# Ledger of designs, part 20: VHH binders against Glutamate 5-kinase (proB)

Target 1, 356 residues: Glutamate 5-kinase (proB), of Aquifex aeolicus (o67209)
Amino acid sequence: MRIVFKIGSNLLETDEGDIDLSFLSKLAEGIKKLHSFGDKVLIVSSGAVLSGAKKLGIKEKPKDLTLKQALASVGQSYLMHLYDTIFSNYGLKVGQVLLTKDVFSKEKEERFKNAKSTLEKLLELGVVPVINENDAVAVEELVFGDNDFLAVYVSFMVNADLLVIFSSAGGLKDDKDRIIPVVEDIEKVFKYVRGTGTSFGTGGMRSKLEATRLATTLNIPVIITSKEENILDLRNLKTKGTLFKPSKRKLRNALKVIATLEEPKGIIVVDRGAQEALKAGKSLLPAGVVSVQGNFKRGDVVSIQNEEGLIIGKGKVNFSSEEIEKIKGLKTSEVRKLLNTTKDEVIHRDNMVIFL
Key: E = the ipSAE of ESMFold2; O = the ipSAE of OpenDDE; V2 = 0.75 times the mean of E and O plus 0.25 times the DockQ between their complexes.

## First folded at step 11 (VHH)

Design u4 (from s31a with Q105M T108E; framework vhh_7d4b_2; at its last look DockQ between E and O 0.15; V2 from the best seeds 0.00; counts 0 for: pae E 9.1 > 2, placed apart)
Fold by OpenDDE, look of step 11:
Structure u4 (fold): chain B 356 residues (1-356), chain A 123 residues (1-123)
Amino acid sequence: as target 1 above (356 residues)
Amino acid sequence: QVQLVESGGGVVQPGRSLRLSCAASGFTFSDYAMGWYRQAPGKQRELVASISGSGGSTNYADSVKGRFTISRDNSKNTMYLQMNSLKPEDTAVYYCARGTYSRWMGYEYFDYWGQGTQVTVSS
């Protein structure tokens, strides 16, 4: 079994503001046990900037990109030192892998292959890869937050059997603040995080759910749980948190590429009707388009967003952004007349991934 | 902990104005885009307006363009929504939200939400 552990920055911090060495030790111990069963474990770690700030005694949150980059550099080094030190106590070896978004690009397939090969070799060697974003050199990608999607992409890259996201929330909570133990349909639970301002709609969970949705679409089960989780239980998909089951729909390989390796060049916002149609397996028609964002050409991949701001899919467009702006909301007959085109769909179903 | 607290809602007559405020805490306010959503009874939640971290860029739903103005004061960790020429159709719970950028998906999304404040426009 291949398991990816995603560890957010907040989980690496104690209430006193120190790195949670106890948690790292627990992880190491757990991983050692998993190794005994022949399991392979990868860690997607965050907290480089935070760790750097701590190391340098900087209490104020960095405001400028350069400082963040520098802190990430220092922090990553420090973080890896901690991983190495703690894990070594349990006889574990760790390897650092820093990735950038471009590694997960169709245009740079060789980088993807190389990264994959490196991870595979590390696993072969019995090493625990510790993956993080290369924040030190990533200008536009340097965002404070957890590497939720990175974890999903890594899981995809190594064909993980399970993605475990550790969260301070301990799991997905319903409107009664109860942890939902199992989610079979992730679409049904987004309502719990869509901004009621309640404790269960706290920040970070939406991102986690979006990442989780992608993962389940890629046929990867996801567990969101707390630091108190018994790591060995996770092997059996037993959790105190929330288990998200893979989607019932098998995604074609071609669509996996669209889902993971194609960078969206824009956003198409769709209305409720279109959302339902897409969920039902239909193509996106111009009539269902509410708005378009970005500058893209025919053949580009774009994100599909509903009116609530939720990304519900990705797909290859048959029209440019300019064209879509002209035809949004129009009936097929009107579109044909206006653009003198035989194409009826903004995005054809065969070129679209729906996460719902 | 990230917190967003809305205020300024109430009951007003059509044509009147309201000013909503969102007090943010628990994060570097200026680093994040912010936005207002609203949800009317029986309707889906919709984006009303958004503003970049620096305040240099704003976006509005078509239904509120020209009437609503989103702004922020980073020194006070507060975002505002000036609502002018209010209409009955503006009746909704208004939510403050923190925006962030998905590096992998290439889009901006909102990850934290306030409790909401009720705005009622009625004669």
Scores: ipSAE 0.018, ipTM 0.353, lowest interface PAE 5.8, mean pLDDT 87
Fold by ESMFold2, look of step 11:
Structure u4 (fold): chain B 356 residues (1-356), chain A 123 residues (1-123)
Amino acid sequence: as target 1 above (356 residues)
Amino acid sequence: QVQLVESGGGVVQPGRSLRLSCAASGFTFSDYAMGWYRQAPGKQRELVASISGSGGSTNYADSVKGRFTISRDNSKNTMYLQMNSLKPEDTAVYYCARGTYSRWMGYEYFDYWGQGTQVTVSS
């Protein structure tokens, strides 16, 4: 089976703030055992900025993008040295792969194919790819500094059978601070990360849950667990953390491409009634549209957002942004007259992926 | 709870200035991009300006470039909009909003909004 491990910056540290070489050794030992079963393993790793700061003796959080990029440059070299040194003690070879967002764009499809081919060849050679963003040339400021979505896109790229996200939280916790062992309906557990004055934060775990929702929509199971996990058990979907089961709705490939490689050109905000209809497999109608953001044309991909700000889907629109502004809230007969069209739906169900 | 409270709105003459403030609470302010939107009567909300979590990157609508300045003070959990050379067309309710950026989706979206503060530019 193919397993993608995602390792965040805070997992590379002990409680005392040193780089956790023991965790890296445990991971390497586990991967060696997985290899003995014929499994293939890839790692998506954060920690370049952190590693650079430690290498240069900088204790304060970086304040600006240019400093972060410089630290990432220094730290990526050091981080890969640590992976290579530790993993070599277990007979493992590692290969660095640095990716940018444009690898995952339909416009630059050949970059996607080249990255995929490189990863496939590394796995054929018995190498463990260690994948990170190319932070030194990243032009967008990070809100959270977390590679969870990169791990999902890599999992899609290599047809992973399992994505494992290591988290200091150890899994998704309920309102009584207990690890939820299995999640079948991810929508029902977003309440534990929506917070507002609760112990369930909205930052890193919300982002992990959004990334997990994309992965499970792509029919990839996800485990969120701690570094105390038994690595070998994961091949049997056995975890001390939380297992998120893949969606029961099997997506055809064209919809997976919409969900991953098609850049949305805008946002359509929908009301609760429309959200429930979309979850039930129905098309998006003008009556359910609250607002439109961005400028887009007929056939463009857009994101679908609920009134709480959650992205709940993506799809190809039948109308432009300007046309949707005119028809939102209207009945079918009014839409047909106003736009001189036979189309009734803003987004047809066959051109829509829902992350619920 | 996440709370965003706007202040500093009012009635002013054309050509004058106002400074809007947005006091934020209930989250780690420096981790989030922030934005100012406005909504004139009968119009849709439009983005006026946005600012990254660190304050190092800003963006402005063309209609306000050179006249408005967005800023933030992360030590006070406060975002500001300095509005100079105000015109009657700037009359609107101004909202602050907390942004969430998905670099894999390629845009910022805003998940919490304040109640708004009225700005009226009139004689």
Scores: ipSAE 0.012, ipTM 0.298, lowest interface PAE 9.1, mean pLDDT 82
ESMFold2 (binder alone), look of step 11: mean pLDDT 85; pTM 0.862

Design u5 (from t2, 18 letters changed; framework vhh_8emy_2; at its last look DockQ between E and O 0.44; V2 from the best seeds 0.00; counts 0 for: pae E 6.5 > 2, grease 26.6 > 24.2, SAP .698 > .668)
Fold by ESMFold2, look of step 11:
Structure u5 (fold): chain B 356 residues (1-356), chain A 123 residues (1-123)
Amino acid sequence: as target 1 above (356 residues)
Amino acid sequence: QVQLQESGGGLVQPGSSLRLSCAASGFTFSDYAMHWVRQAPGKGPEWVSSISGSGGSTNYATSVKGRFSISRDNPSKTLYLQMNSLRPEDSAVYYCARGTYSRWLGYTYFDYRGQGTQVTVSS
């Protein structure tokens, strides 16, 4: 069984703000036991910038990118020292892996394959990979973010059987503030992190649910839990937190690639009728298209957005953005008369991933 | 902690202009894409416009493109929506929403919005 643990920067601290060495020890002990069952474990760890700031005595959140990169360098070294020292007490070996965002791109397939091969070899050697983004050289959108999505992408890369996200919340809570033990359909529980009226939701858990949504769409179960978890129970999908079951829709690998490695080149906004048809497994037809945003060509991947502004899927288009603008709202017979192609679907169901 | 406060709505006649403002506090404003979403009585929420954290990229719903203009002033932590050539179908409560961009998913999602400001276009 391959298990990815994601540890956020807020979980690496005690309430007093020190690095939580007792949690790292608990994790190491648990992983040792998991290894005795033949399991393989990877860790996606945050906290390099925070740890560097604490080591250098810097109290304020850094605003300068160069300072953040320097702090990440100091902090990553310190974090790996702690992982190595503590894990060694349990006979575990760790291996540092720093990834950049472009590793997870279809356009740079060699980089993805090389990173995957490295992780696979580390697991064969009985090593626990400790993965973070290479913050020292990162200049893109991920520099300041929680890396829940990195954990999902790593889970996809290594064909993980389980993703465990440690959170101070301890799991997903319902409207009565009780932890929901099992979620079979993640779409039904987004209401617990979205406000109505004046607020859309609570930021940290909302982000974790979006990452979980992607993971379960990729057929990877997710557990969100706290530091108080029994690590060994997790291999049996037993948790004090929330278990999110994988989607019952088994995705072909090509669709997993669309969902993860292919950056969308634009957005197609669809009406409610089309949204329901897509949920039912149907292709996207021109009649259901409300608007087209961005410039893209036939075969490009686009995001599918509903009229409320939320993304509900991704897929490869059969038409360019200009062609879709001409045919949106038209019926199939009208489309055939206007365009020189035999395809009638804007996105065929076989080339589409739905997150609903 | 995150606070978004819309203002500038009102009752106007068709063809008029309005400028909405949204004051933001409690977060690093320039790190986030911002959005306008509206909700007419008896209808679901409708996305109107988006602007990137830097202000360099904008996008609009088809129903408002060419009439509405989104902008932001990062030093003053303020988001704007200039609404020209207003129509009765533009009548709604307009909400300022903060987006969290996910490069990994290739989209934004909304995590906070304000109380909203009412825009009514009638004659």
Scores: ipSAE 0.034, ipTM 0.507, lowest interface PAE 6.5, mean pLDDT 83
Fold by OpenDDE, look of step 11:
Structure u5 (fold): chain B 356 residues (1-356), chain A 123 residues (1-123)
Amino acid sequence: as target 1 above (356 residues)
Amino acid sequence: QVQLQESGGGLVQPGSSLRLSCAASGFTFSDYAMHWVRQAPGKGPEWVSSISGSGGSTNYATSVKGRFSISRDNPSKTLYLQMNSLRPEDSAVYYCARGTYSRWLGYTYFDYRGQGTQVTVSS
């Protein structure tokens, strides 16, 4: 079994503001046991910037990118030191792998292959890879929480059997603040994080659900649980938290590529009718398009968003952004006439992945 | 801790105007796109409007375009929604939400939202 552990920055901290060495020790002990069963474990770790700030005694939240990058550098070094030190106590060896989004690009397939090969070799060597974003060289704004998605991408890359996301929430909670033990359909539970009356702090869970949705779409089961979880139980998908079952839909490899390796160049917003159609396995028609964002050309991959603001899929467009702007809301006959085209669909089902 | 608190809702007549506010705290407000989302009884959430961190870019749902205006004051960390020409169908709980851009996914998702403020449009 290959298992990916995602550890957020908040989980690495104690109430006193120190690094939670107890949790790291627990993790190491658990991983050691998993190794004894022949399991392979990867860790996606967060908190480089925060760790750097702590290490340097900086109390103010960094605002500029350069400072964040520098702090990430310092913090990553410090984190790896902790991982190495603690894991060594349990006879475990760790390896650092820093990734950027560009590694997950269809256009740069060699980078993906190389990263995958590195991780595979580490696993072969019995090393626990510790993965994080290469924030020190990131050109885009550093946003916390992206490591949930990184974990999904890593899980995809190594064909993980399970993704475990540790959360302070301990799991997904329903409207009665009860942990939902099993989720068969993730779309049905988004209401618990979207709905009215949710307390502050639901944002973190939403991020996790977004990542989880992608993972389950990729046929990877996900567990969201707390630091109190028994690591060994996870082998049997037993959890005190929430188990998200993989989607029943079998995603073709080509669509996995669209889902993971294609950067969307825009957003198409679809109406409720279109959403239902897409869920039913149909193509996206112009009549179901509400709005278009971005500048993209035919053949580009875009995100599909519903009227609730939820990304519900990705797909390759048959029309440019300009063309879609012209044909949005129109019937097929009107579209054909207006654009002098034989194409009826904005996105064909064969080129579309739906996360619902 | 990230906090968002909506205010300004109420009962108004059709055709009237209302201005919602959202007070943000616990994060660098200007670094994040902000959004308004509404939910009517028995209906799912509906995205209403968004504004970039700098305020330079705004977007609106078709249902509110031309009637609603989103703005923000970064120094005071406040998000606004000016609602004009209100209709009964605009009745809902309105939420402000923080948008977070994912470098990995290439899009923005909502990571935090407030408790909401009730807007009721009725004759």
Scores: ipSAE 0.303, ipTM 0.651, lowest interface PAE 1.1, mean pLDDT 89
ESMFold2 (binder alone), look of step 11: mean pLDDT 86; pTM 0.855

Design u6 (from t2 with G53D S54R; framework vhh_7d4b_2; at its last look DockQ between E and O 0.44; V2 from the best seeds 0.00; counts 0 for: pae O 4.9 > 2)
Fold by OpenDDE, look of step 11:
Structure u6 (fold): chain B 356 residues (1-356), chain A 123 residues (1-123)
Amino acid sequence: as target 1 above (356 residues)
Amino acid sequence: QVQLVESGGGVVQPGRSLRLSCAASGFTFSDYAMGWYRQAPGKQRELVASISDRGGSTNYADSVKGRFTISRDNSKNTMYLQMNSLKPEDTAVYYCARGTYSRWLGYTYFDYWGQGTQVTVSS
């Protein structure tokens, strides 16, 4: 069994503001046990910037990108030192792998392959890969947050059998603040993280759910749980948190690529009717398009968003952004006339991944 | 702790204007995109407008384009929604939302919401 552990920055901190060495020790112990069963474990870690700030005694949250990058550099080094030190106590060896978004690009397949090969080799060697974003050299703006999606991408890359996301919330909670033990349909539970106010951890949970949705779409089960979880129980999908079952839909390999390796060049917002149609396995028609964002060409991959702002899919467009702007809301007959086209679909179902 | 507090809602006649404010705290406001959602009775919550972290880019629902203007003052950790030419259809609870840009996804998703402020447009 291949298991990916995602550890957020908040989990690496104690209430006193120190790195939670106890938790790291627990992880190491658990991983050692998993290894005894022949399991392979990867860790997706966060908290580089935070760790750097702590190491340098910086108390203020950095606002400057360059500073964040520098702190990430320092912090990553420090984190790896901790991982190495703690894990070594349990006879475990760790390896650092820093990834950027560009590694997960269809256009740069070689980078993806190389990263995959590296991870596979590490696993072969019995090493626990510790993965983090290469924030120090990121060309894009540094995102301050947990690597939820990175964990999903890594899980995809190594064909993980399980993704475990540790959360301070301990799991997904319903409107009565009860942990939902099992989720079969992730779309049904988004209501618990939508517009629920400013409760602590809500934002983090939404991010986790978004990532989880992608993972389950990729047929990867996900567990969201707390630091108090028994790691061995996770092997059997037993959790005190929330188990998200993989989607019942079989996703074709081509669509997996669209889901993971194709960078969206824009966003198409669809109405409720279209959302339902897409859920039912239909193509996206112009009539269901509410708005378009971005500048993209025919053949580009775009994200599909509902009116609530939820990303519900990705797909390859048959029209440019300019064209879609012209045909949004129109009937097929009108579209044909206006654009002198034989194409009826904005996105054909065969080129679309729906996360619902 | 992330806090978003909406204000400025009320009851107005059609054609009138309201200005909503959202006071943000508990995070670096200038690092995040922000947005406004609204939920009318019996309807789903919908995105009304969004604004980038630096305020350079804005997006609007078609239903409010030309009437609503989203803005922000990062020095005050406050986001605004100027609502002009209000219609009965604009009646809803309006929510302030924090947006998080995902480098992996290439888009912004919203992760925190305020408690909302009621806007009622009626004759």
Scores: ipSAE 0.022, ipTM 0.386, lowest interface PAE 4.9, mean pLDDT 88
Fold by ESMFold2, look of step 11:
Structure u6 (fold): chain B 356 residues (1-356), chain A 123 residues (1-123)
Amino acid sequence: as target 1 above (356 residues)
Amino acid sequence: QVQLVESGGGVVQPGRSLRLSCAASGFTFSDYAMGWYRQAPGKQRELVASISDRGGSTNYADSVKGRFTISRDNSKNTMYLQMNSLKPEDTAVYYCARGTYSRWLGYTYFDYWGQGTQVTVSS
């Protein structure tokens, strides 16, 4: 069994702000026991920038990218020292792996393969990989919560059987602030993290739900839980937090690649009727298209968005962005005349993944 | 507590301009992407414009492109929407929204909306 643990910056600290050595020790002890069952464990760890700021006595949150990159360098070194020292007390070996987003690109498939091979070899050697984004060379903004997605992409890369996200919230809470123990349909629980100007929102949990939605679409179960969890129970999907069951729609590997490694070249906005048809496994027809954003060609991957702005899927288009602009809202017969084609679907169901 | 307060709405004649403001509080404004939504009578809210946390990336609905400009001033915790050449079809309640731009997904997902400000374009 392969288990990916995602540990956020706030989980590396006690309530008093010190590094939580007790949690790291508990995790190491749990992983030692998981290894005795033949399980393999990877850790996706955040906290480099924040730890660097604390070590250098910088109290305000850094705004400057170069400063964030420097702080990540200081903090990453410190964090890996702690992981290595504490895990060694339990006979565990750790290996630092720093990745950039471009590793997860179909265009640079060799980088994906190399990273995958490295992680596989580390697991074969009995090493616990400790993975973070390589913040020092990031050319884009550094955003807390991005490691939730990194954890999902790593889980896909190593064919993980379970992703566990540690959160100070301890799980997904309902409108009565009680932890929901099991979620079978993640769409039904997004209401608990949406807000209006007068409603309390849980921004960090929203990011975790977006990442979880991708993971469960990839047929990977997700547990969101707290530091108080019994680590060994997790291999049996038993948790004090929230278990998110994988989608019942088993996804072919080609669609998993579309969902993860293929960058969308644009966005197609669909109406409610089309959203329901797509959820039911049907192809996207021109009649259901509300608008098109971006410039793309036949065969490109695009995102599918509902009118509320939620990305509900991805797929390969049969028509260019310009062609779709001309045919949106039209019947199939009108499309055939206008484009002199026999193709009917904007996106065929076999080339589409739905995140619902 | 996150709070988004829109202002600058009103009634104007076609062809005129309005500038909407969104005052933000209760969070580190410069860490978040921001957007403007609108909701016309009988329609769902639609995303009109969005802007990244640094301001380097902006997006616009086709219906407002070239006429509307989104901007932000991180020192004042304020986002703006300059609306030029207003048309009757721009009549809607306009909402300020906070979101996270995901580098991994290439889009912004929004988690808070303000109470809205009415914009009416009529002779």
Scores: ipSAE 0.177, ipTM 0.555, lowest interface PAE 4.8, mean pLDDT 84
ESMFold2 (binder alone), look of step 11: mean pLDDT 85; pTM 0.850

## First folded at step 12 (VHH; framework vhh_7d4b_2)

Design v1 (from s31a with Q105S; at its last look DockQ between E and O 0.64; V2 from the best seeds 0.00; counts 0 for: pae E 4.3 > 2)
Fold by OpenDDE, look of step 12:
Structure v1 (fold): chain B 356 residues (1-356), chain A 123 residues (1-123)
Amino acid sequence: as target 1 above (356 residues)
Amino acid sequence: QVQLVESGGGVVQPGRSLRLSCAASGFTFSDYAMGWYRQAPGKQRELVASISGSGGSTNYADSVKGRFTISRDNSKNTMYLQMNSLKPEDTAVYYCARGTYSRWSGYTYFDYWGQGTQVTVSS
């Protein structure tokens, strides 16, 4: 069994602001046990910037990108030192792997292959890979919690059997602040985090659910749990937190690539009717398109967004952004006439991944 | 604690302008994308406009494009929505929302919402 552990920055800190060495020890002990069963474990770690700030005695939250990058560099080094030290006490060896989003690009397949090969080799060697984003060279805004998605991408890369996201919340909570033990349909529980001001979850839970949705779409079960979890129980999908079951739909490999490696070149906003149709397994028709954003060509991959601003899928378009702008909201007969085309769908179901 | 407080709503006549403000606190404002949503009676909440953390990128619903302008002042932790040429169909509760851009997923999801401010456009 291959298991990915995602460790958030807040979990690495004690109430006193120190690194939680106890938790790291617990992880190491648990991983050692998992290894005894032949399991392979990868860690997706966070908190490099925060750790760097702490190391340098910087109390103010950095606002400047360059400073964040520098802090990430310092912090990552410090974190790896801690991982190495603690894990060594349990006879475990760790390896650092820093990734950037471009590693997960179809256009840069070699990078993906290299990273995958590295991780596979580490696992072969009995090493626990510790993965983090290479924040030091990141050109985009550094946002906390983004490693939830990184964890999903890593899980995809190594064909993980389980993704475990540790959270201070201990699991997904319902409107009565009760942990939901099992989620079979993630769409049914998003309401617990979508609320106007009543987000029952820490801003962090939304990120986790978004990532979880992708993971389950990729047929990877996800557990969101607390630091108090029994690591060995996770092997049997037993948790004190929330188990998210994989989607019942089997996703073709080609669609997995669309979901993970294809950079969307734009966004198509769809109406509620279209959303429901897509959920039912239908193609996206021009009539269901509300708006289009971006400049893209036929054959490009785009994100599908609902009117609420939620990304609900990705797919390969049959029309350019310019064409879609012309045909949005039109009936098939009108589209055919206007564009002199035989194509009826903006995105064919066979070329579309729906996260719902 | 993350807080978003909307202001500037009111009753205006068609064709008039209104400026909404959203005061943010409890987080590093500049690190997050922000957005405006609105919900009309009997309708679903819809995204009106969004703006990147730096303010360099903006997005608008087609229904408000050319009429509404979203902006932000990171030094004041405040986001704005300038609404010009208001129409009766713009009547709704407007909500400020915090967005998180994921560089891994390539999209922004919104995780916090204000209490909303009522905008009524009527003759």
Scores: ipSAE 0.417, ipTM 0.723, lowest interface PAE 1.0, mean pLDDT 90
Fold by ESMFold2, look of step 12:
Structure v1 (fold): chain B 356 residues (1-356), chain A 123 residues (1-123)
Amino acid sequence: as target 1 above (356 residues)
Amino acid sequence: QVQLVESGGGVVQPGRSLRLSCAASGFTFSDYAMGWYRQAPGKQRELVASISGSGGSTNYADSVKGRFTISRDNSKNTMYLQMNSLKPEDTAVYYCARGTYSRWSGYTYFDYWGQGTQVTVSS
């Protein structure tokens, strides 16, 4: 099995704010046992900015990008020292891998292939890769937070059999604050992370569930659990947390590439009727389009969003953003006259991935 | 506990302006993207505008582009919506929203909304 463990910055801390060395030791012991079964393990670890702030005695979370990048440099060194030292006590070797978003790009396919080959070689050598964002050179807004999406992209890159996300919440909780043990249809559980409420589900669980949805759409099972988990049980998909089963819809690799490596050039907002039609496997028609955002051309990949702001899919458009502005809401006959075309789908079902 | 409190709503004549405020507490404000949603009677809630945690990136619905301006003051934990050239179609309950921005997906995932403030544009 190939298992990716994702460890967030807040989970990496004790209640006193120090790095949780006991958890790192427990993880190392568990990984040693997994290795004895022939499993391969990768870790996606956050916490470089926080670790740097703590090492330098900075009490407040940094706001300035340059300061965050400097703190990441200090903290990444310290964090990897801890991983290496503790894992060595269990006979484990670690390898640092720092990635940027551009590694996961269709336009820079060679970078993706090189990163993939490096991770594969590390696994062949019996090394546990410890992966983080390369925060020091990030050109996009650097926010303090978890690497949940990075973990999904890494899981896709290495064809992981399981993604495990450690969370202080211990799993996804229902409206009675009970951990849901198994989720078959992830769309049905988004209600527990949406809207006004007094729930203790705050702290980015919505984005974590969005990342989980992407992973399950890619046919990768996800477990969200706490650091009290029995690490060895995870290879059998047994957890004290929440197991998210992969989508029963087998996704062609070309659609997996659209979902991950193709950066969307814009957004198409769809109405409820169109959302249900897309979930049923139908193409997106102009009649269901509410609005178009961004500038894009025929053949570009765009995100599909519902009116509540949820990204529900991605796909290649048959029309430019300007053309869609003209035809949105129109019937097929009107579209054909206006654009002098026989095509009437905004996005054909074969060129679309739906996360629902 | 996350709290988002909207203020500044009211009744105004077409063509006039309003400024909405959202006071945030219970989380590190600068770590989160923020947005304004609105919902007219019988319609679905729609995203009106959004702003990144630093304030460096904004997005607007087509129906309000050029008329509305979103901003934030991270030192005061407050987000604003300046609403100019108001139309009767802008009549709705306006909600402050918090979201998580992901550099990897390029999107903001909103997870908490306030109770809303009523904006009514009529003569």
Scores: ipSAE 0.277, ipTM 0.639, lowest interface PAE 4.3, mean pLDDT 85
ESMFold2 (binder alone), look of step 12: mean pLDDT 84; pTM 0.843

